# VH-VL binders against NAD kinase (nadK), part 62

Target 1, 268 residues: NAD kinase (nadK), of Syntrophomonas wolfei subsp. wolfei (q0aze0)
Amino acid sequence: MKIILVNNRFKENTEKKAQEIAGQLSALNVEVIIDNGLDEPYAGTVDFIMVLGGDGTMLRAARRYGQRAIPVLGVNMGTVGFLSNIEINELAEYLPLILREEYSLEARMMLEVAVFQQQSLLTRVFCLNELLLRSNSPRMLSFALEISGQKLEPYRGDGLIVSTTTGSTAYSLSAGGPIADPQLDAFIVTPVASHIINKRPLVVSPEREISLHLLEEREAIIGIDGQIKMDFGAENRVLIKRAPHPLLMVNLKAKPFFTSIDRSLQRQ

## First folded at step 2 (VH-VL)

Design j24 (from x4 with heavy chain Y101T Y102W D103L I104Q L105Y T106P G107S S109F; framework fv_ixekizumab)
Fold by ESMFold2-Fast, scan of step 2:
Structure j24 (fold): chain C 268 residues (1-268), chain A 122 residues (1-122), chain B 112 residues (1-112)
Amino acid sequence: as target 1 above (268 residues)
Amino acid sequence: QVQLVQSGAEVKKPGSSVKVSCKASGGTFSDYAIHWVRQAPGQGLEWMGVIIPDFGTADYNQRFKGRVTITADESTSTAYMELSSLRSEDTAVYYCAREGTWLQYPSYFDYWGQGTLVTVSS
Amino acid sequence: DIVMTQTPLSLSVTPGQPASISCRSSQSLLDSEGKTYLHWYLQKPGQSPQLLIYEVSNRFSGVPDRFSGSGSGTDFTLKISRVEAEDVGVYYCMQSIDLPYTFGQGTKLEIK
């Protein structure tokens, strides 16, 4: 069996914990590859992925490995988040179940984002939470939104978020989007302008294709999962659709999503 | 311990400009929009505009458009409102107020600054 | 712009008696999701406005339960069950469904 351990080398103790876990797994005849974010993703065949860290580390793992249909387990290292299933101090208890493949899988949809400069593909990325289009100046954006060939009235405002249901508790929530059960497949299209009430979030089929472009030359950016940022001008357009494969998340322990989000909303 | 602290009172000549500051503490500055509301002596409250520091976006009441500019400096957690071409009718107390953008939908003003009196006289 | 109209403009109340303030909007403040964007503020003499009630009927932190809000659509009411000396000031309703945000003209509450 071959397992990838994904961690952030710059967080305290995560590199040491990854090495420690790798040693334990090696003693059980498991081959371990450590991905600390500095090199290209491991290209070989892998049976399981363990993510050691918070939601940010899981988002990186999803972009790197989410399209391979490999089980991914989030192991919390002391950070609060929605994407981890077990705590690090519980790993020893659950390890036999992992090795015997005694767990359930939850499929989480992902976005495929393609950014064009005129007719040329500039970049293509996958993400678990969302794409954010926002103004990078005091001026409002004017932009066009098209859903499966249907052109909507022009948008005037600070920007727009196109989110998965998993991403409903990330930037989309901050912009006034609904909290969605992450087991549902849907796009959530949320305007980024809490003071502009005339535009409402849309919940649309994951079979839809969404496109965005600016109607006026403005300073804008595209953000992906809060981790990839790029300039977006009137010469650019973005196409968003459901990624070919969902992220397969491992369930070893019941995590009550609704009570977790309820508690989080009280933190402010 | 949320607090919005505004700059001190000012006396200005007609035709000049004034810049009022509002420093936020006790929360994450980028999670809030900062609104500006004025109140002329013995009169009611009038909304002037808003800035969303996280996005760098500002919007204004048409009555003040062309004379008002609202900016923010995230490094100091401070919002500014500058009003130009001052007239005697601009004599008022100017308030900043915050609106949550993170979890607030719909939005309301949860905390207000102490106010800055701007007097415009010859 | 949405016009907010308050009645009465002034009110004088004996301590311990109830007070009622009305607010009317020129158009509905109810959105398609069932939320109503109407809030009440109190400005005590020489002080900044402070939030009393948000979204028609929700009391802000620290606001005594003698304050209550009610209403729907375009007609709203703020009630004080037993007026106390600390309640003196000007009460404002505000709508936040559309920009520009607009306020009622204010209701001055005085003790007899």
Scores: ipSAE 0.000, ipTM 0.391, lowest interface PAE 15.4, mean pLDDT 84

Design j25 (framework fv_ixekizumab)
Fold by ESMFold2-Fast, scan of step 2:
Structure j25 (fold): chain C 268 residues (1-268), chain A 124 residues (1-124), chain B 112 residues (1-112)
Amino acid sequence: as target 1 above (268 residues)
Amino acid sequence: QVQLVQSGAEVKKPGSSVKVSCKASGGTFSDYAIHWVRQAPGQGLEWMGVIIPDFGTADYNQRFKGRVTITADESTSTAYMELSSLRSEDTAVYYCARDHYDLWSGTPYGMDVWGQGTLVTVSS
Amino acid sequence: DIVMTQTPLSLSVTPGQPASISCRSSQSLLDSEGKTYLHWYLQKPGQSPQLLIYEVSNRFSGVPDRFSGSGSGTDFTLKISRVEAEDVGVYYCMQSIDLPYTFGQGTKLEIK
């Protein structure tokens, strides 16, 4: 069995814990490849991906490996996040189940994001939560939103979020978007603007293609999962569609999604 | 063995609109951009616009912006070019052509397959 | 818009003799990755255009080796080493580095 162990070396103590777990897995005759984010993604075939850390580490793992159709398990090292299934102190209990492949998989849709200058592709990335378009200055943006060839009235405001259902509890929630069952596939389009009264969040089919471009020359940024940042100008266009493969998340422990989100909302 | 098959010749009056179709036979539009190019009698080639059906994104030659609309229906592998407010100067053969657009590399490879052309005549 | 200029506008060639067509762009067609977006098309009488050469020097599938392309930056050449009767038509260069795509005015090749 070959496992990729994904961690964040810049988080206090996570690198040491990753090395400890790698040693434990090697003692069980598991071949371990450590991905701490600094090198290129591992190019070979693997049987399983174990992510050690919080939701941010899972988002990076999803971007690097999510399109390979390999089981991915989130192991939280502290406070339970939305993308982790088990806690680090439970790992020893669940290792036998992992090695015997005694678990179920949840498919989570991902976004495919392509940034163009006219018809020339500048970059293509995948993400689990969302794309954010926002102004990089105090000036409001004017931008065009097109959904499957249907041109909406121009948007004016601070920005726009295009989110997966998994991302519904991330930035989209903070901007007033709905909470979505992550087992459903849909795009959630949430305006980032306190001043646009008639612009509501939209929930659209995952078969839709979404495009965005600026109508005026402004300093703008697009952000991917809060981790990748790119300059975005009037000469640029971004296209968003459902990624070819969902992220296959391992379910070892019943996670009460609705109860968890309800308690989180009471703390806001 | 992909062929692009276009709709038949049209005769239109000034001020009307025309919609030309282009259907892929023996293949799909996946990984391809579809261009529209016209040729007036005795003249050279003029690029009108392009659509990337996988993303639903279209771009146009500014000369035709406001009068031309390019669309695609991936379920039938058919692209369309609609030109409105027709003038006698729009009399031309209209071609569709595919251009391989590898989304990973982002590079076009040239228009390798062309439709047979559709003659549009605009006269009173 | 990038302007594409071809010379000559027409030429007559005896079968078996070589032919050369030049194309000049008003701006460089080279991108930051070292790729040059210059292509050559042939339109035979009564037919649709067909791709001959893409990215300066690459022959498209089925194109005879007597056709060759060369050049860099703004200056490009299409050469036919031995012209045959079936080569009659109008040759166009085209740039695809920037929108709108633009064609040269065309070079008509005739057999005398």
Scores: ipSAE 0.000, ipTM 0.389, lowest interface PAE 17.9, mean pLDDT 84

Design j26 (framework fv_ixekizumab)
Fold by ESMFold2-Fast, scan of step 2:
Structure j26 (fold): chain C 268 residues (1-268), chain A 125 residues (1-125), chain B 112 residues (1-112)
Amino acid sequence: as target 1 above (268 residues)
Amino acid sequence: QVQLVQSGAEVKKPGSSVKVSCKASGGTFSDYAIHWVRQAPGQGLEWMGVIIPDFGTADYNQRFKGRVTITADESTSTAYMELSSLRSEDTAVYYCARGYSDWYESSGYPYFDYWGQGTLVTVSS
Amino acid sequence: DIVMTQTPLSLSVTPGQPASISCRSSQSLLDSEGKTYLHWYLQKPGQSPQLLIYEVSNRFSGVPDRFSGSGSGTDFTLKISRVEAEDVGVYYCMQSIDLPYTFGQGTKLEIK
């Protein structure tokens, strides 16, 4: 068996714990690759991915490995989040089930984001939560949104979020988007600080293609899961579609989504 | 219409590196991705990687990662593929090819519409 | 990696007779929009590969009508209605839905 341990050595003091867990797994004849985020993603085949940290570490793991159809387990290291399944102090209890492959998998849709200049593909990235288009200056953006070739009335505002249902509790929520059941596959399209009251969030079939481009020259940025930033100008176009593979999240114990989100909103 | 013209054949010693060029003409260099595909004598085709010139973004087949580097020079409309730590198994014809994708229909899923003439790289001692 | 398997590996055809080449992928090449990213190339002796068919059934510019592609999901076929001498070469299928992009092992077409 080969496992990737994903962590961030500069956050939550996870380096020592990652080494400890790697030692425990090696003693059980499991080959361990540590990905601390500083190097390029591991190139070889692996059987399982264990993510040690909060939601941000899971988002990085999903971006790097989510399209490989490999089970991914989120192990919480003290930061409250929605993407972990077990706590670090529970890992020893669940390790035998992991090694025997006694767990269920929950498929979470991902976005495929392709940025073009004319007909040329500039970059293609995958993400678990959202793409954000936003102004990089005090000026509002004017931009076009197309859904499967259907042109909507132009948007004017600070930006737009195109989110997965998993991302419904992330930046889209902060911008006024709905909370979505992560068992559903859908795009959630949420305007950012629009002065137009009738520009409401949209819930769109995951089978559709969404495209965005600027209608006038402005300084804008495309953000991916809050971790990648790219300049976006009037000659650029972004295409968003459902990624070919969902992230396969390991479920070792039941976590009720609706009561969890309800408690989080009451405590904030 | 579009032409991809590659550099000439090379003979290299094991352990050295080789850098093959691919010059695009007859079209807009920056509008298309350039892919590299190799073919060992009597063998099939193997994708090595891609460069998107305007952004400088490259991606690689994992089996060549760490040994292959693909770059582009927009001023000369030329893409380069450099392969290091050469061994006899790297003896092959190396092709560059243009990747095309429709921005509305095919988000980064290219077909290779035009190919270079190929560059034979022979690795022997 | 997606594995592409071609059958047969070699094919001998009398001029004017039809030829059929199969390609099977280890995973579906269909995306959520209904597009399938399977392409066919021909490499004539001593030449670079050239595009014949893209996205299952679309004939590339200049490719004769006698070439056609079909299939869905994981099973694909390239057909030549009447083989001509200049069709000699090695035919490759390719998938471009996932990195790394992969090719079949090739089918060599020869004239009897």
Scores: ipSAE 0.000, ipTM 0.374, lowest interface PAE 16.5, mean pLDDT 84

Design j27 (framework fv_ixekizumab)
Fold by ESMFold2-Fast, scan of step 2:
Structure j27 (fold): chain C 268 residues (1-268), chain A 121 residues (1-121), chain B 112 residues (1-112)
Amino acid sequence: as target 1 above (268 residues)
Amino acid sequence: QVQLVQSGAEVKKPGSSVKVSCKASGGTFSSYAIHWVRQAPGQGLEWMGVIIPIFGTADYNQRFKGRVTITADESTSTAYMELSSLRSEDTAVYYCARERYFDWSSPTDYWGQGTLVTVSS
Amino acid sequence: DIVMTQTPLSLSVTPGQPASISCRSSQSLLHSEGKTYLHWYLQKPGQSPQLLIYEVSNRFSGVPDRFSGSGSGTDFTLKISRVEAEDVGVYYCMQSIQLPYTFGQGTKLEIK
């Protein structure tokens, strides 16, 4: 059995814990690869991915490995996030279940984002939460949104978020988007500070293709899960569609989404 | 326009605690991480900790762990830094600073005006 | 912790002359995404630090072209092509590749 341990290099304590866990797993004849974010993603075949850290570390793991259809478990270091399933102090209790492959999997849709310059593909990336298009200057953007060949009236404002249902509690929530059940597959399209009174968030089929381009030459940024920043100009276009594979999240412990989000919102 | 506005100067006795606020305006508060950095008189900058409001997660410099608590109230777009068991060596200007994206790897782009905390007997 | 070392700790320049500040990190600041998380800040007397250069070489909004950043891995340089009176203050490099974020000791730039 081969496991990737993904930790957050930006959190000093998680590096020590990753080494401890790697030692424990090696003692059980499990081969361990540590991904702390400094190297390219591990290219070999693996059986399981264990993410040690908060939601940001899970987003990085999903971007790097989510398309490989490998079980991914989120393990928090004492502070429970939205994408973790168990706490680090529970790992010893659940480790036998992990090694026996006795767990359920929850499929979470991902976005495939393709960025073009004119006719050339510049990059293709995957993400778990969202793509954010935003202005990088004091000027508002004027941009075109097309959904499966249907051209909407132009958008004017600070930007747009195209989110998965998992991402409904991330940037989309901050921009006024709906809270979505992560068991649903859908794109959530949320305008950022739109100057058009009737522009509403849209909830659309995950089989739709979404394209974006600027109608005027402006300085803009594309953000992916808050972790990748790319310049976006009038010569660029982005195509967003459902990724070929969902992220397969390991469910060892029931985590009630609705009570968790309700508690978070009531704490203001 | 992005602006971080901090609470006013405080004078505290050794052994007490202080809670400094940082109110954000202009932009989506929960889309950004808020860092706390201090500067003792005539000294350099020292990172204390960070909170990511959207996830409710905070992390701290080990030097202050156990004495510092960073919290955020998204409804008022305000972050707080509380430092307990104050010593004279904690006399410093305390700054909040915004990270452009909530991932901790970005630069802190906008800073508050600073809050002078004086610890004296 | 990553240790950030600046040289010189102070420099005095005649207006219109160039200035150069070096920053060295105890380990590489290059992330797997291809970004290098080194940033430069200026703290003018009595003011908060302000971002000048982010990710080695990118000028922050409103920063004049006379400021430039360069470097890779562990060795970085901030250059001012022609120093002006408003550039007086303490310059800090900072790494944000891992927590805790760490700053250099600071370089005090004075006129004359």
Scores: ipSAE 0.000, ipTM 0.413, lowest interface PAE 13.2, mean pLDDT 84

Design j4 (framework fv_ixekizumab)
Fold by ESMFold2-Fast, scan of step 2:
Structure j4 (fold): chain C 268 residues (1-268), chain A 122 residues (1-122), chain B 112 residues (1-112)
Amino acid sequence: as target 1 above (268 residues)
Amino acid sequence: QVQLVQSGAEVKKPGSSVKVSCKASGGTFSSYAIHWVRQAPGQGLEWMGVIIPIFGTADYNQRFKGRVTITADESTSTAYMELSSLRSEDTAVYYCARGSTWYKSSGYFDYWGQGTLVTVSS
Amino acid sequence: DIVMTQTPLSLSVTPGQPASISCRSSQSLLHSEGKTYLHWYLQKPGQSPQLLIYEVSNRFSGVPDRFSGSGSGTDFTLKISRVEAEDVGVYYCMQSIQLPYTFGQGTKLEIK
């Protein structure tokens, strides 16, 4: 059995705990690879991924490993997030179940994003929550949105979010998007401060492709899962589709999604 | 420079299927949509469908009632069009064509394959 | 589906004389982003179609300047200022504003 331990290099306690857990797993004849985000993703075959940290660390793990169809477990250090399943102090209790593969899996859709400079592919990335197009200056953007070959009237405003259902509670929610059951596969397309009053969030089939480009040269950026940021100009185009594989999240404990989000919204 | 090279002519029996290939060279295969267009003898041009090779996602003309499937293999820079349940009316020259853009709509056809004659007869 | 209608369906021209082909769409090909998605192709006998004019009026590389396109909305024209023997073939207009792409019926240009 080989396990990847993903941790946040900027949190000393998480890195220390990853080393401690690696030692414990090695004693049980489990091979451990530690991924602290500094190196390229581990390229070999692996049986399980354990993410030590909050939702941000899980998003990074999903981008690095989510397309490999490997079980991914979120283990939180203290602050409960939406993407963790157990707390670090519960790990010892659940470790025998992990090693015997006695758990259920929940599939979460991901986005595949291709960014072009004119006709040249610049990058191809995956994400669990969303792609954000946003103005990086006081001036609003004017941009084109096309869904499966169907051209929409131009958008004018501060930007646009294309989200998975898992991402419905992230930036899309802040921009006025709906809360979606993460068991559903759908794109949520949410305008950011649109200057056109009737531009509403759209919920569309996950089989559709979505494309974006600027109609005027502006200072804009695209953001992926709130972690990757790149400049976006009128020569750039982005194409988005559902990724080939969902993230397979390990479920060792019942997850009360709707009650959790309801409590979170009251605490805002 | 850019070339689209298609597979050779085929003679098929009614009810069978045909799979035509289109190999791209001289350009960036993954950066452009590939379309398929057919032309029956002495008739005009009819659009069949399109694929985005980088994603492998395709859309089709509904007139083919689910009989057409378009696929792409990035490793060989080749797109394929498969037409099943062949009828005599499917006798035509089948062309692949490169869209001027990486997306399915908007693009004009800047380069065409040489065409593949498919004859359906008993 | 957008219907594309060409007139005439056939045209016979003496070399050196001008030729004009019309294309009409059942709905506007102008997108709100300012582009009009109408294109012209020539199919010479026994050959694949080749691009002549894209987005109403832009000549594709290598296309002689005797070819010009014009029009807006639903009405478009392809003009050949001085027809040459090599211009023989069938001319097609095409819309690419939405799927499915649709073509006109074709206009056969012959030399007298």
Scores: ipSAE 0.304, ipTM 0.715, lowest interface PAE 4.6, mean pLDDT 89
Fold by OpenDDE, second read of step 3:
Structure j4 (fold): chain C 268 residues (1-268), chain A 122 residues (1-122), chain B 112 residues (1-112)
Amino acid sequence: as target 1 above (268 residues)
Amino acid sequence: QVQLVQSGAEVKKPGSSVKVSCKASGGTFSSYAIHWVRQAPGQGLEWMGVIIPIFGTADYNQRFKGRVTITADESTSTAYMELSSLRSEDTAVYYCARGSTWYKSSGYFDYWGQGTLVTVSS
Amino acid sequence: DIVMTQTPLSLSVTPGQPASISCRSSQSLLHSEGKTYLHWYLQKPGQSPQLLIYEVSNRFSGVPDRFSGSGSGTDFTLKISRVEAEDVGVYYCMQSIQLPYTFGQGTKLEIK
């Protein structure tokens, strides 16, 4: 068995824990690769990904490895979030199950985000939570939204979020988006401080494609999962699709989403 | 190398329609715009329209008064231009060209098809 | 529509001599971002047009150094420092600052 441990290099506690766990796993003849974000994603085949930390670390792991259809386990290390499954102190208990591959998987839809400049593809990324388009100035943006070729009325506001259902409890929620069942595949399109009266969030089929571009020559920013930032201008466009592969989240411990959502949200 | 290969010459009657194809190879079809330009015998170049395959949206020269329909099939990397209600004045060589821009943004045509002669005669 | 006007419409040049073609637009082709959307194409006899110069002064790949473009606003020039036999054809300027894209009338270059 080969496992990637993903941790946050900026959190020493996660680094130390990663080393510790790596040692333990090695003692059990498990090959371990530690990914603290300093290097390129490991390109070889692995059997399991263990994410040590909070939601942010999980999001990074998802972007780096989610397209590879590898089971990903979130191990919480004292943070509040929605993407961890077990606590660090429970790892020892569940480790035998992991090694025996005795766990359930939950598929979470990811976004495929393609950013273009004119006719050139600048970047393509997969992300678990959301794509954000926002103004880089106090001025409102004017941008066009198309859904499956259907041109909506121009948006005027601070920005727009395209989120997965997983991301519904992230920035989309703060922007007034609905909370979505993580087992549901859908896009959530949430306006950010729209000055358009009665502009409501949209729930869009994952079969559709969403495109965004600016209608004026102003500078904006694209944000991905709150971690990646890109300049976005009038010559750019964004195409958002359902990722071809979902993130395979390991479910070792049942977590009742709806019964615990209030508690989780209150803690944030 | 990027190549645009167009369908063969057509002879059409007035009032009929013609559909010309343009198959792209050597690049990422969905990432580029496909423009259509025609040239009547002994005349200059006239822009007809453009499609952005990835969006599936097209814009047209209004001078054609809705007679032009441009489509694209990403699965086959092929763009199509259909011209309806053909007239003798529509006799021309029709070119597809790859554009370096999208929508209203600036662009130029870096690669051209070989052209398709469409003759409209009674 | 933006009107593109080329001058001259025909040009006969002795091989080795320079040539100059003018293109004028009915409105400025300067975009607010500082780019000018004027391009030059050459259509050799019996061939498809081919890109020579894009955005006023940039030579496309494979275009010889003897070709150069200049200009600003509404007035543009294509120059050939030393005309060769292979340069015979019709030259077109094109604007792409707005739809519809429009071309000049074309300038036919012939060898004396």
Scores: ipSAE 0.000, ipTM 0.458, lowest interface PAE 15.4, mean pLDDT 91

Design j5 (framework fv_ixekizumab)
Fold by ESMFold2-Fast, scan of step 2:
Structure j5 (fold): chain C 268 residues (1-268), chain A 122 residues (1-122), chain B 112 residues (1-112)
Amino acid sequence: as target 1 above (268 residues)
Amino acid sequence: QVQLVQSGAEVKKPGSSVKVSCKASGGTFSSYAIHWVRQAPGQGLEWMGVIIPIFGTADYNQRFKGRVTITADESTSTAYMELSSLRSEDTAVYYCARDHSYKWGSGYFDYWGQGTLVTVSS
Amino acid sequence: DIVMTQTPLSLSVTPGQPASISCRSSQSLLHSEGKTYLHWYLQKPGQSPQLLIYEVSNRFSGVPDRFSGSGSGTDFTLKISRVEAEDVGVYYCMQSIQLPYTFGQGTKLEIK
């Protein structure tokens, strides 16, 4: 068995804890690769990915490894969130089940994002939560949205979010988007401070292809999962579709999504 | 220098399938959409479908109703158009063409392949 | 589907004289972004089509300035100010505002 341990070098004690866990796994004859975010993703074959940290660490792991169809387990290190399944102090209890592959998997859709400058591909990235197009100045944006070849009326406002159902509780929620069951596959398209009164969030088939470009030269940015930031101008275009593979999330412990989100909205 | 080079002429029997290739050179293959357009002898141009190689995503003219499949191989910069259940009225020259700005601007065909004649006869 | 109608279907011109070809669409090709998705192609005998004009009035690279396009909404015109022998062929208009892309039936230009 070979496992990747993904940790966040910027969180207190996570590197030390990753080394401790690696030692425990090695004692059980498990090969361990540590990914602390400094190097390129491990290119070899692995059986399991264990993410030590909060939602941000899981988003990084999903971008690096989510397309490989490998089970990914989120282990919380004290920061509550939606993407971790067990707490670090529970790991010893659940480790035998992990090693015997006695767990269920939950598939979570991901986005594939391609950004162009004129006709040249600048980058292709995957993400678990969302792509955000946002103005980087006090001026509102004017931009075009196309869904599967259908050209919508222009948008005017501060931006737009194209989200997965997993991302429905992230930036899309803050912009007024709906809360979606993460077991559903759908794109959620949420305007950010639209100046057109009838622009509503859209929930569209994950088979749809979405494109965005600016209609006027403005200072704007593209954000991916809140972690990658790129300048976006009128010469730029972005194409979004469902990624070829979902992220396979390990479920060792029942996690009641609806009661968790209800508690979060109450801030209790 | 952008060039689209297509495979050679084919003679097929009714009910069979044909697969035509279009190899791109001189430009970034993944940055453009590739369309397929056919022309029956003495007739006009008819759009068949398009592929966006970066995504592997294809859209088709509904009149070909599941008979046409367009694919792309980015490693060889080659697009393919396969037409099944061939009929005599499918006899035509088949062209591939590059779309300058398929998904965000005006979609015009700036470069065309030389054409592939497909003859369907019993 | 958007239907594209060209007139005339054939045209004979003395070298050096002007030629005019019309294209009419069944619905407006003007998008709310302000762009009009109408393009013109020339197919010379035995050759592949080649782009002449894109987005109503823009000449493609290498196209002589004697070719010009105009129009708006549903009515478009391609003009050749002085026809030369190399201009012989079939001219097609195309819309790309929606799928499927559709072509006019073609206008055959011949020299008298």
Scores: ipSAE 0.007, ipTM 0.503, lowest interface PAE 10.2, mean pLDDT 86

